# Designs tried in a protein design chat: miniprotein binders against d3e3m2. Part 3

Target 1, 234 residues: d3e3m2
Amino acid sequence: MVELRVNAGNVKNPNVHKIGIIALGSHLENHGPALPIDTDAKIASHIAFQASLESGAKFLGVIYPAHELKEINHGIHVSLEDLTDEIVKVLKSAKKFLRISSVIIVNGHGGNLPIVTTLYDIEERTGLLITLNSKIIESEGPHGGSGELSMAKALGIIDESQVENQTNLEEYGEVGLYMFGEARRNDPNIEEGALDVEENGVYVDDVYGQELLKLAINSVLLDVEKQLDSHYGY
Key: E = the ipSAE of ESMFold2; O = the ipSAE of OpenDDE; V2 = 0.75 times the mean of E and O plus 0.25 times the DockQ between their complexes.

## First folded at step 3 (miniprotein)

Design m04
Fold by ESMFold2-Fast, scan of step 3:
Structure m04 (fold): chain B 234 residues (1-234), chain A 80 residues (1-80)
Amino acid sequence: as target 1 above (234 residues)
Amino acid sequence: SDEELLERAKELVRRAIELDREGRYEEALRLYWEAIRLLFRALRSEPDPERRELLLRKIYEYLRRALELREILESEESES
């Protein structure tokens, strides 16, 4: 093997070692009392690492600094430009030292979704083919809701004794983004999530959590196959 | 210039909406994407916080629609 690899499995195409997988999370965001403040980073990291193990692609680690809408003022956030710069710096280093030529970015934080608008800049500045995978964000439901609680159960990072307090929205208004009235008025998806948590509460289901993680991991594996076919297949 | 970027983005959005209404989702998605890219370029050179907020609001609006179209196209591909 002439290249560095991360826990390579049964590899049909040697070019998989030229693919990197990096996780985007967040740091110090309130997810309610049942969830750690780095919930997004832990979930995204698990998805990216597991996909790397199964495909033979190179796990590139986790980026904790995160962007967020200005109407959602909680946690530690950076500008979209600063997040883009951080990604570029990490990916340039990975390209130089690991000899990768393409990357899949696994986004675990809803506030990072705007990075899709800077993908062209990342590609131009790094010379890497970039795929953004936001499957988990599209699938998990409201902030601090049943999806994240269930994934946290599956990963062993939940505090189940606090689940009964998770929907005390007067104390933990970050859950469902409930307290962020301006964001709720401007985005129907945020409003729907807030109402869901308020009206229906939350639950924890280990099987549901496992299936959400599996869905996201399989989505990343499909992106690896797509990159092998489109970038390295000719 | 910022004004040139905003004018191009506005034209791309108008065309994207027209294509979207016609069900031409691949073409609409491409133009929404291009418009979003131009709007972010304008955002980087905009010092006024109120104008930055308006640009971000528009970017998120178009981004949401672009992601919806991407999902529709992916669903059609997987069904075939």
Scores: ipSAE 0.000, ipTM 0.170, lowest interface PAE 15.3, mean pLDDT 81

Design m05
Fold by ESMFold2-Fast, scan of step 3:
Structure m05 (fold): chain B 234 residues (1-234), chain A 80 residues (1-80)
Amino acid sequence: as target 1 above (234 residues)
Amino acid sequence: SDEELLERAKELVRRAIELDREGRYREALRLYYEAIELLWRALRSEPDPERRELLRRKIIEYFKRARELREILESEESES
């Protein structure tokens, strides 16, 4: 009745069951009209869940509360301290029920990147070994752009009827972070993304979306292998 | 490989310091965060305790600078 049906350990690497994988998304942010407001959470959750299924590590769910720079205000955000506290609370609960010793955090939201500076605090408070994986953020391209649209197509969460409106940047200025002039001036990657969506528009490609997801999933699987080699003797 | 992670992290830190000196704090902070993540991943897969400790020391140094830059940027956005 009260049973958590999580992945068992691999026969060759039984210690993989001591590894948890958790997703960080955003707590609802605008992604243009073709994408759901919880896009980051859905993508990160898919990556973490699939890596758990393939490796035998334990899926720990998704954390919605998220951090962001103040000028990028198209979503709900909390302080870095509050995000850290939320992660610690969730991980302590997961440790109690699943008897894990380490966690891979799959970060699907760029605004959460500062959590890298609180990893020692999370380790001390939970007694878990923590690895942060931001591969999808490095790979997906601009906010609400072709990469996210293509992954959304692959996941079945896109509204294709709205794709033609996605680059109406006067109305949906969060796409490519187009309306956030300070962010664009201070981050060349954001500026390049904004210019790309302005000049070239967006497209939807299911195969490209599948490739991006597979790239991120494989990155997490490599982190599982590294933890097994370094901390569990396999 | 860990060596590739360390090399990539060193280049990111070099670029971050350059941007930091130019007063381009948000760009510098982003690169410090990226470098710290790579260094942390190298730390988690480092089997040698002595090399792990040296790596941890470097991570702490970059943590301190990242924190300073974050506090500067947050204070610039505050209004009474």
Scores: ipSAE 0.228, ipTM 0.676, lowest interface PAE 4.2, mean pLDDT 86

Design m06
Fold by ESMFold2-Fast, scan of step 3:
Structure m06 (fold): chain B 234 residues (1-234), chain A 80 residues (1-80)
Amino acid sequence: as target 1 above (234 residues)
Amino acid sequence: SDEELLERAKELVRRAIELDREGRYEEALRLYLRAILLLLRALRSEPDPERRELLWRKIEEYYKRALELFEILESEESES
């Protein structure tokens, strides 16, 4: 049996070793010229990995295939069913080899939010208790906007030479989801984000990026403690 | 020790509240988040259910304030 040494954090409660943390993101989405195509995956991976180190929970890696709304064509996506099947496959392997009994999924891609409808199916098929953490999606603001640029600065993945071009929305209409009129009509949050980028532009702030990442990491750490208290009776 | 973690967290919270009252929201947010991290570490080491509940309430209180400060900072930057 393989045993992965991923428990480097605070481990006073031994049941933390029964908790896995997995990142969910996209490798294949346009984020404007200043951000890499895999921005979501890199941000989610950082959050999940740091929370694992700090808590002593087991980092399970990253699931790269991502789902997206039918109205938004800015990347390469899979069906909700295929995403659910991939999650189940990875988590079954993790359960078998790492002796976990619960998982926190750190979702770094907004298009993955529909997995909330398949969480029960994942739990039934894996026998794991699942918590979905979408804190970063709730906090980061518009696609390719100031939040993502600032986190990218903090992580060293930004192309600063392209920041001035980021709000050329005629060329990079995926920024703020600006070009996706149907999505904007159907979702007030998407419309708000598009208008924000159009009216106010974008900025890059390393400190803001660091605080966004810390906020998300702390949210995952709260979920770890909630699982310890409610699931394991601690 | 958890006493040492709690003492450090108390100091950070005291400073965060002072900065918050002064309207220095960026600095306050940073210290609240750091204090929460220390409180979570202390919680991990705390076996007493009553003390764990007290720590949980403090963590929830500070995290709620951290979220409020983050929203204020975000709206200020957006408006500029």
Scores: ipSAE 0.006, ipTM 0.330, lowest interface PAE 11.5, mean pLDDT 83

Design m07 (at its last look DockQ between E and O 0.04; V2 from the best seeds 0.00; counts 0 for: pae E 13.5 > 1.5, placed apart)
Fold by ESMFold2-Fast, scan of step 3:
Structure m07 (fold): chain B 234 residues (1-234), chain A 80 residues (1-80)
Amino acid sequence: as target 1 above (234 residues)
Amino acid sequence: SDEELLERAKELVRRAIELDREGRYEEALWLYIEAIYLLLRALRSEPDPERRELLRRKIREYLLRAIELRRILESEESES
């Protein structure tokens, strides 16, 4: 068999080529008028790809079908079981053809976090060690808010002409998850984000966007380093 | 830091258990999920074998409860 030349010329440690990095995102979610419908997938893909280039780990692409809480229904979603099955299918293929032994999953969509409950199932079915990294979700703030707008500016995917309309919450109620009253009642983090957008609006800051992306990329690079240290692998 | 991850996870678990006792299963499930994520992050960085084993046991405990809560919520939806 042959290895794909995903990281041609980036051989620092032979064992790094046994590590795969894959992005999880959603490609069909409203993010307000200034952001593309596939914002999560584009951000997660950028993080995973850049971490792969810098580390020498193998970029495995993007899984687009995404899971979501029933209280947040603004996109196309699949069951947790279907998402788990898709991940297993992709990772089995990657293991067979790329000879990887572990994978870092870069999660760009908050609704995918329930996958923590199926990680052991994925490991058992694939024979791979799996690390989930949701650093960008922890760091970016509200859905369609300043963090995502700023990252979109840094990536060249923002429609700046629509930023003034981003907080027209009666029309774009998915921004800050503002329109999702049940989700806001059930999750204090969602409520905080909705209130932040409603009271303070949004802004675009290219430097802030670049720093958020660097934060997430560096987190994934640290995960690669820990995977190379067999003492700490799980 | 790893210590901050553990402290955050402990607070989330404490709140999840409280909500669980109140029968607020959807809210409890999400907090268990977030706590499990943080505990898994902490586990990857934990060098002490005894602490790793204790952490794995707690993760397993919360994981089993999260799976059970999901089943309860799915059953309620399908039966209605």
Scores: ipSAE 0.651, ipTM 0.865, lowest interface PAE 1.5, mean pLDDT 87
Fold by OpenDDE base, look of step 4:
Structure m07 (fold): chain B 234 residues (1-234), chain A 80 residues (1-80)
Amino acid sequence: as target 1 above (234 residues)
Amino acid sequence: SDEELLERAKELVRRAIELDREGRYEEALWLYIEAIYLLLRALRSEPDPERRELLRRKIREYLLRAIELRRILESEESES
């Protein structure tokens, strides 16, 4: 059996090779005219990949399906069960071929938050320790709002010529989830976001976008450190 | 059975996470403690080294969160 050089490269702790980082977002959601339909997937993937570069953990790519509330129909989504099954499938493959023992899931889509309720099941079915990181969702603000626009600017995926149309909520009611009255009534956070977009509009700030991404990456790096500590038996 | 213990622990953790997210830290703390207890019982009888390691790591994770929740609660009490 070949001996792998686990200390080669910018690797401080060889146990980092036992950790995988995978992105979870959404590939098929409207985000207004200024943002692509795969915004969440690209943001999550960037954070996950950059964290893997900086930590030395294994980059595992991105999960394809996404979940959303049934009352929010601005995209194509699957059930929580189907999403869970796909995650299990992918992570079993990663464990099999890459000999990892833990994974950080970097989530960039609010509709995936219910995955937190299935993490134990995923761990049991895969034999991996799973950390769900949704830091970017906590920081970015409303759907298609200033936070996502700013990150999209930083990543080069924004159409800046359409920013002025982003708050045409009659045509692009998915922005701030404005058009989803039931969702807004059920969740005060969604209502707050919708009102913010309606009352204050949106802006694009490259520096702000970079800072959001940086904060999210650092959060993932902290999760890597926590998982590293778990390998020492205490 | 060990399977029953794990299923109970799973449910407790699920609920603990929900309560934690809601800011119901005291209730979450107790559920984590109960889950840890069940996981320790399961660990005692688990023969598979890989599963034992997973259980150990999960116990550590939940224990650390429980300690943090206690700190939050203590801080809130000191401010009140």
Scores: ipSAE 0.212, ipTM 0.663, lowest interface PAE 2.4, mean pLDDT 92
Fold by ESMFold2, look of step 4:
Structure m07 (fold): chain B 234 residues (1-234), chain A 80 residues (1-80)
Amino acid sequence: as target 1 above (234 residues)
Amino acid sequence: SDEELLERAKELVRRAIELDREGRYEEALWLYIEAIYLLLRALRSEPDPERRELLRRKIREYLLRAIELRRILESEESES
């Protein structure tokens, strides 16, 4: 048996191995007929994995459950408390077995945003420095819309034969959250997205999808650098 | 970018407070959450210790209100 060579491979900062990157998405939510049911989980996982490859930080996989607003009665989701507890359990295990001291959570699902209200509790309960990165949600646009379609094309997970049906909102009202009238009345950002999809439709652009993914990956790489400087440099 | 984050967060908080005063708690909660996220990003990139402390105080203030709103909304869903 030999000592672990923690800096083996293309690792440029010895403290990066103390940082974990984990995806958080949704595995059970439809995004129209052109996108898979686990679109959020796949996009978040790709961003987290690519950031881990480029930085040398440890890839921790993906968290299975997700949260959603009750007004968006679609998919299989858990309460905010249950999601928070699951995050704590997963991260405690990662800390115990992988000797990490900080984590970047790459969130690909808008319904998970409320975890910001429990983020300090998660940090306290795990003893980890936690960064929540939701950049792709801020950049991608409406649910099941052009941003996600374009990223899905770049990733090879789009069903292009169904793109023409993506805005058949009477059948696929989850696109743009169009069918969720209560959610639209409660959140002007949701209303804007639904109207945009209805009025302007959707498009698929491989180059645009690649640029969205690059933006999100670079945002995570910046979070890695910030943790290296702020947490491990002091 | 940091000044853009701060200005966006201020707008979100202003609107969240208006909704909060009107009793529109779920709408207010979402805006507080967005604002807190922007402030956390600004805090991580702010080099000035005095400005960091001011940001931490603002984040704590809005976080405490968001936690209270979440508790109110959870009590409405009690026994699920």
Scores: ipSAE 0.000, ipTM 0.258, lowest interface PAE 13.5, mean pLDDT 84
ESMFold2 (binder alone), look of step 4: mean pLDDT 83; pTM 0.792

Design m08
Fold by ESMFold2-Fast, scan of step 3:
Structure m08 (fold): chain B 234 residues (1-234), chain A 80 residues (1-80)
Amino acid sequence: as target 1 above (234 residues)
Amino acid sequence: SDEELLERAKELVRRAIELDREGRYEEALRLYLEAIKLLLRALRSEPDPERRRLLFRKILEYLWRARELREILESEESES
């Protein structure tokens, strides 16, 4: 069997090495002209990777295919079933080769939230204890808005020359999910975000971006501590 | 059929709740898990938005209880 080197993180508890952290993106979604199509994957990957380094948990990489509501057509998506199957395949491999017992899934894409309904299926099929962390989705605000732009600035993945065009919503209607009227009617949070972008525009703030990333990383670190307390007893 | 899946899931949940009330957590957990699998299959094939929302809500309730039972059982093993 291949031997992967155990990360030596800042916090050392022998049981933390039994915890895996994996990122869920999407990698094929329009985010307006200032952001790359893989914005969600890059943000989620950064959060998962940094939390792994700080805690000593094992970074498991990124799952790129993502799910989305049928009414939202801003990218390439898979069914919930296909996404669940992909997660199971990746986690079974990680369990076998990395000797993990639990996993924290860092969700970078709002359309993946329905995975909450398949978490128990993933646990049963893999034998792993799973925590879904959607802190960044709860905190970042609208799709392609100031939060994502600010995090992209902090990560060096923004095209600042295009920021002035980001709110040309007739051309880039995925920003704020502006053009998806059915989704906006179905979800008050989507409607609020679309109105915010339409009325107030967007901005880029490196410090804000750093604060959002730190908030998400700290949330994942809290999940690591909860898993250590609940499953390994410290 | 989806209706047969729902009927089977309903019976499993009924039994799981009875076992749960009796403190038979290991058996209750097993039946909750079986019911959840059937409900998830039914959810995949349900085209009606209102029925999907009802199924989703029920799945979440049973998932939360199943996870709570698993935690209780793990705590009992570590303490004994």
Scores: ipSAE 0.000, ipTM 0.180, lowest interface PAE 15.4, mean pLDDT 83

Design m09
Fold by ESMFold2-Fast, scan of step 3:
Structure m09 (fold): chain B 234 residues (1-234), chain A 80 residues (1-80)
Amino acid sequence: as target 1 above (234 residues)
Amino acid sequence: SDEELLERALELVWRALELDREGRYEEALRLYEEAIELLERALRSEPDPERRELLRRYIERYLKLAERLREILESEESES
């Protein structure tokens, strides 16, 4: 087994190294023409990795396969059961080899929110304390909208030449989840996002993108502090 | 189908957890109760022992969450 040096030089206190941070994305979802297919995974990975560097917690990588509601079909998804099993597998390995006792899951994909229903199962099967952090999806606004475009600009992953085409909702109906009528009827937040994109379009603002990322990173850092105070006595 | 019942139940639980987080306990409890009924129906028609065990674990967990909310609602009657 090789020596892993990710975060090895970032010693702040010994108890923070018992905390793992893992990103959940999706990597195969349409986000309109201006955003890469793995937008959620890239954003979640950035947040999780930066929080791990700043805190000294252990970055556990990215889980790429994602779940989604049956009314929404804009990518390739797995069952909630399969996603839960993948999380358990990765976390058992991390517990065994990296000496962690708690984990913060940074969720970058709205379709993964149902994982909140399987958190207890993950804790029971792994013996780890789990915190789910969905701050970015609470803050970013509609799918493929200004928030994601602005974060993509800040991360250098946007195709700005395609931004003018982003709101061609007839062709890119996944933007704002515009084409998913049943999802829009069932969830007022989805309906609000679709209407926002349709009526107001989208914009790209590097400063806004940087602030959204900082908000999410700071939220994860607060979760690290909560775990240190509540579980490790520091 | 069993899969449709499970999917609907999990959607209701997700909504219930959001309402619970917001302190909207009566609404959250109603959704937990509906979800448990759907899961029990799925369990009755599921032939696979492994899937039955998974459904049973979900039911046990959500029964505990529902019971917690009933206790909160009873104790907070004077404040809710």
Scores: ipSAE 0.000, ipTM 0.265, lowest interface PAE 12.1, mean pLDDT 84

Design m10
Fold by ESMFold2-Fast, scan of step 3:
Structure m10 (fold): chain B 234 residues (1-234), chain A 80 residues (1-80)
Amino acid sequence: as target 1 above (234 residues)
Amino acid sequence: SDEELLRRAFELVLRAIELDYEGRYEEALRLYEEAIELLERALRSEPDPERREWLRRLIELYLKKAEELREILESEESES
């Protein structure tokens, strides 16, 4: 098999090349008028790719189909079972052709968080050690809010001419998940996000966006170090 | 609430995975066992049959993972 040199020059330990990093996004979700429908995929891909470059771990690409709660209809989604099967398929191929033995999954989409419940199933079916990293989900704030707008600014994917329209919640009710009353009643974190956007609006700050991305990248780099220490005997 | 039980269970599982990768098997096992108890409580109050089957399968998978950790710990004790 041909070794892909996507991380050439960034070798820390030889065994880091046995670690794969894959991004989970969504690529078909409304994020208000200032953000593209593939915002999550682009953010997660950037985090996974940069962590791969810095560590020497192998970037495995992006899984685009995403899961979501039934109460939230802001895009196109798949079942948790279908997402799990897609991850297993991709990781089996990566194991066979790239000689990896462990994987870090960088989750860029909050609706994918239930995958934590299938991690052992993925490990059994693939024979890989799996770490789920949802640092960006914990840190970014509400859907289509200041965090995502600021990261989008840093990545060059924002339409700043539309930022003033981002909080027209009657028209763009997916922002802050504002229009999804059942989800807001069932999850206090969703309710807090919706109220934050409604009461405080949004802003764009390139430096804030860069710091959020750096926070997530550094979290993934720590996961690489943990896998090296626990699995490869460093 | 059931959603609060699931949130707490998932937080414990994520931490248990981290501890497992660090080789801290006794701590990881403890957190998996706590998560399983929370998932079993969520299952008892879940009215949706499809979601009940999903929770049962998750509980089964985590019970199997906990047993693997017990085997590792027993192997370590017998070798030392």
Scores: ipSAE 0.000, ipTM 0.183, lowest interface PAE 13.3, mean pLDDT 83

Design m11
Fold by ESMFold2-Fast, scan of step 3:
Structure m11 (fold): chain B 234 residues (1-234), chain A 80 residues (1-80)
Amino acid sequence: as target 1 above (234 residues)
Amino acid sequence: SDEELLERAWELARRAFELDREGRYEEALRLYEEAIELLERALRSEPDPERRELLRRIIEEYLKYAELLREILESEESES
């Protein structure tokens, strides 16, 4: 049987090795011409991996298929039930081979937020304690906007030659979710994001990108400490 | 904890998501608030520390979702 060496080295609390961190994000979504189609997956993977490296928790990889609202069709998506089933399959395998007891899910895609309603099902089917971390979704701003561009700059995945075309919203209407009129009418937060991109354009700031990533990584590290205190700290 | 309370809470949350998807925000908010109340009741009677931590985290996430829905509803009133 293959022995998997996924620990990030020695740490102060040995129980951290019983915690897994998995990235959840889309890999098939348009993000305008300056960003790769797998932007969410790459950002979530970076956050999850860095938090694993810093804490000693086990990086479990990435779940690429994503859920999304019917009104927002900027990519390929699956049903909430299918997404939940994929998470369960991956986590059952991780539990079997890595001897973990709990998991932090780092969500990099806004359309995946509804998994908060299936966390109980995931726990019952896997026997793992699950924490959902959506800090980056709360912090990054509009789809394909300055936050994602800035993080992409920090990660070396941006095409800066295309930034001037990013707000050609007639061609790249997914930026700011600009073209999704029904979603914009129904959700004022989506409308605010679309208007922000339309009125103010976008910018790229490496330092801002680094700060957003650090904010998300620190949030995951806090979740690790919370799991250590509540699950292993008796 | 009462398994029936937890199952009911999850059912309400899933229905809230469906209503939100349909643009029925006031009904979705009501169901999320009901789910939160059931989870809080389950938390008060839960003897297992692991289950208590899960319930606290899910309550926190549902509270965020409910607040987002309230913001949407308040924005709709402002538009009128």
Scores: ipSAE 0.000, ipTM 0.247, lowest interface PAE 13.5, mean pLDDT 83

Design m12
Fold by ESMFold2-Fast, scan of step 3:
Structure m12 (fold): chain B 234 residues (1-234), chain A 80 residues (1-80)
Amino acid sequence: as target 1 above (234 residues)
Amino acid sequence: SDEELLERAYELVRRAWELDLEGRYEEALRLYEEAIELLERALRSEPDPELRELLRRFIEKYLKIAEELREILESEESES
């Protein structure tokens, strides 16, 4: 079978080709009227793809089905077990046909964070070293807020004509997770984000969006360096 | 001669690569191991320090590929 190669130009360490980078995103989730429903997948895909180009690691694509909190789930999301099984299936195929030894998972969707509890299971079932990178989730702020709007501007996926309607929280209660009382009670970060959107609204800043994307890409590049260092004798 | 050892090693590596692409990992691993042995023999008799460094880098590269193939084979056995 044909080997897939990532042509990243100047590759100083041949072992970088043993590293795979895969994006996790939600392909269908409301982000207010200014953002597409596949916002998470597009952002995660961009981060994973750019990090692959810059490092020479192998871009493995995107896993679209995502896990989610029960209160937010619109019915298309999958169980944590099903998501884990899908990741294992994709990574076993990648290991067999692309000869990778380790993978960086770029998580673009907050609802996927529970996958930290199944990382060891994925490693055991695949024989791969797995690193979960959730830097963008840690850095972007509230769901559908200024961070995501700004990144969407930088990526050319925003509908700016709808930005003024983004904080109509009675209609678009998913923005800041404003309408999700259980999530807000159980997570202080979600509560803080909801209050921020309600009190201060949102803005769009292309430069800020570029900075957030660069921060996430650089974080993935650091993970690539750490995985290269973990290959003793290379 | 060093040239004959290198020619044989290159032929083995090319054939191992083809077998690897076909998913024939046990056969690919065996041929990479044979190639490594030939390259190590060439290294022992090579007086040029630049060529010695090049040979060391080839040996290192193929050792890493062999290690990866062993891991794949061990993973396949464990899944049964």
Scores: ipSAE 0.000, ipTM 0.067, lowest interface PAE 22.4, mean pLDDT 82

Design m13
Fold by ESMFold2-Fast, scan of step 3:
Structure m13 (fold): chain B 234 residues (1-234), chain A 80 residues (1-80)
Amino acid sequence: as target 1 above (234 residues)
Amino acid sequence: SDEELLERAIELVYRAIRLDREGRYEEALRLYEEAIELLERALRSEPDPERRELLRRWIEFYLKLAEELRERLESEESES
């Protein structure tokens, strides 16, 4: 039997070790030529891992399969039911072996936002308190746009030689979700993102990328404090 | 068709949750009620016992969200 050393960072409240932090992908999704296919998973993983290190909560890893909205198809996705089942399976294992009682899910993929509709199912099946954190999705702007490019620069995962090609929307229509006309008609946020990329292009700013990541990490740290205050008598 | 009903229902619930967070309670409630209706239709035609149990759990949860929202609307503590 191996003792898992998943705890790191400063511990201000020993109950923080009862909190797990897990990242949600995706890992098989086009992001234009300047970004890797697993951009969302890498960003979410970084946020979840850094928040775990800083808080002392337990990093639970990454769930790579991801869901997507019905009108958007720029990668390989699973049904919402299958994603929910995968989360439950992973969290049951974590609860059994790591003695956690609550989890923060760090979502790095916009197509996973509908998981908010199945959080109760996950809680009931696992017996864990679940918090969904989608701060990075709220903050980063359009798919394959300046926010993701800037975070990729900060993380060392960007191909800067391809940035000039990123807004060739005829070849890379997933950037800004530009080619998804029905999704753009149905969601003003998607339309705004597509127009932004088309009209203004993209840029890379390492400082901006670092600030977006810091914003998301700090949001997760606030969720940790909220769980400690609400559920562990602190 | 069963899978299409489920996917449509989840889309409506997702929109309802967003509207609820924006304080648009009457619109959110309408979408929850429409979604529950679709899920109940899916449940009636679902032959798989494991999938029936999943649909029952989701219906029960969304009914609870709709009920909480109805209570909030009825209480209408606009002065509180």
Scores: ipSAE 0.192, ipTM 0.618, lowest interface PAE 4.3, mean pLDDT 86

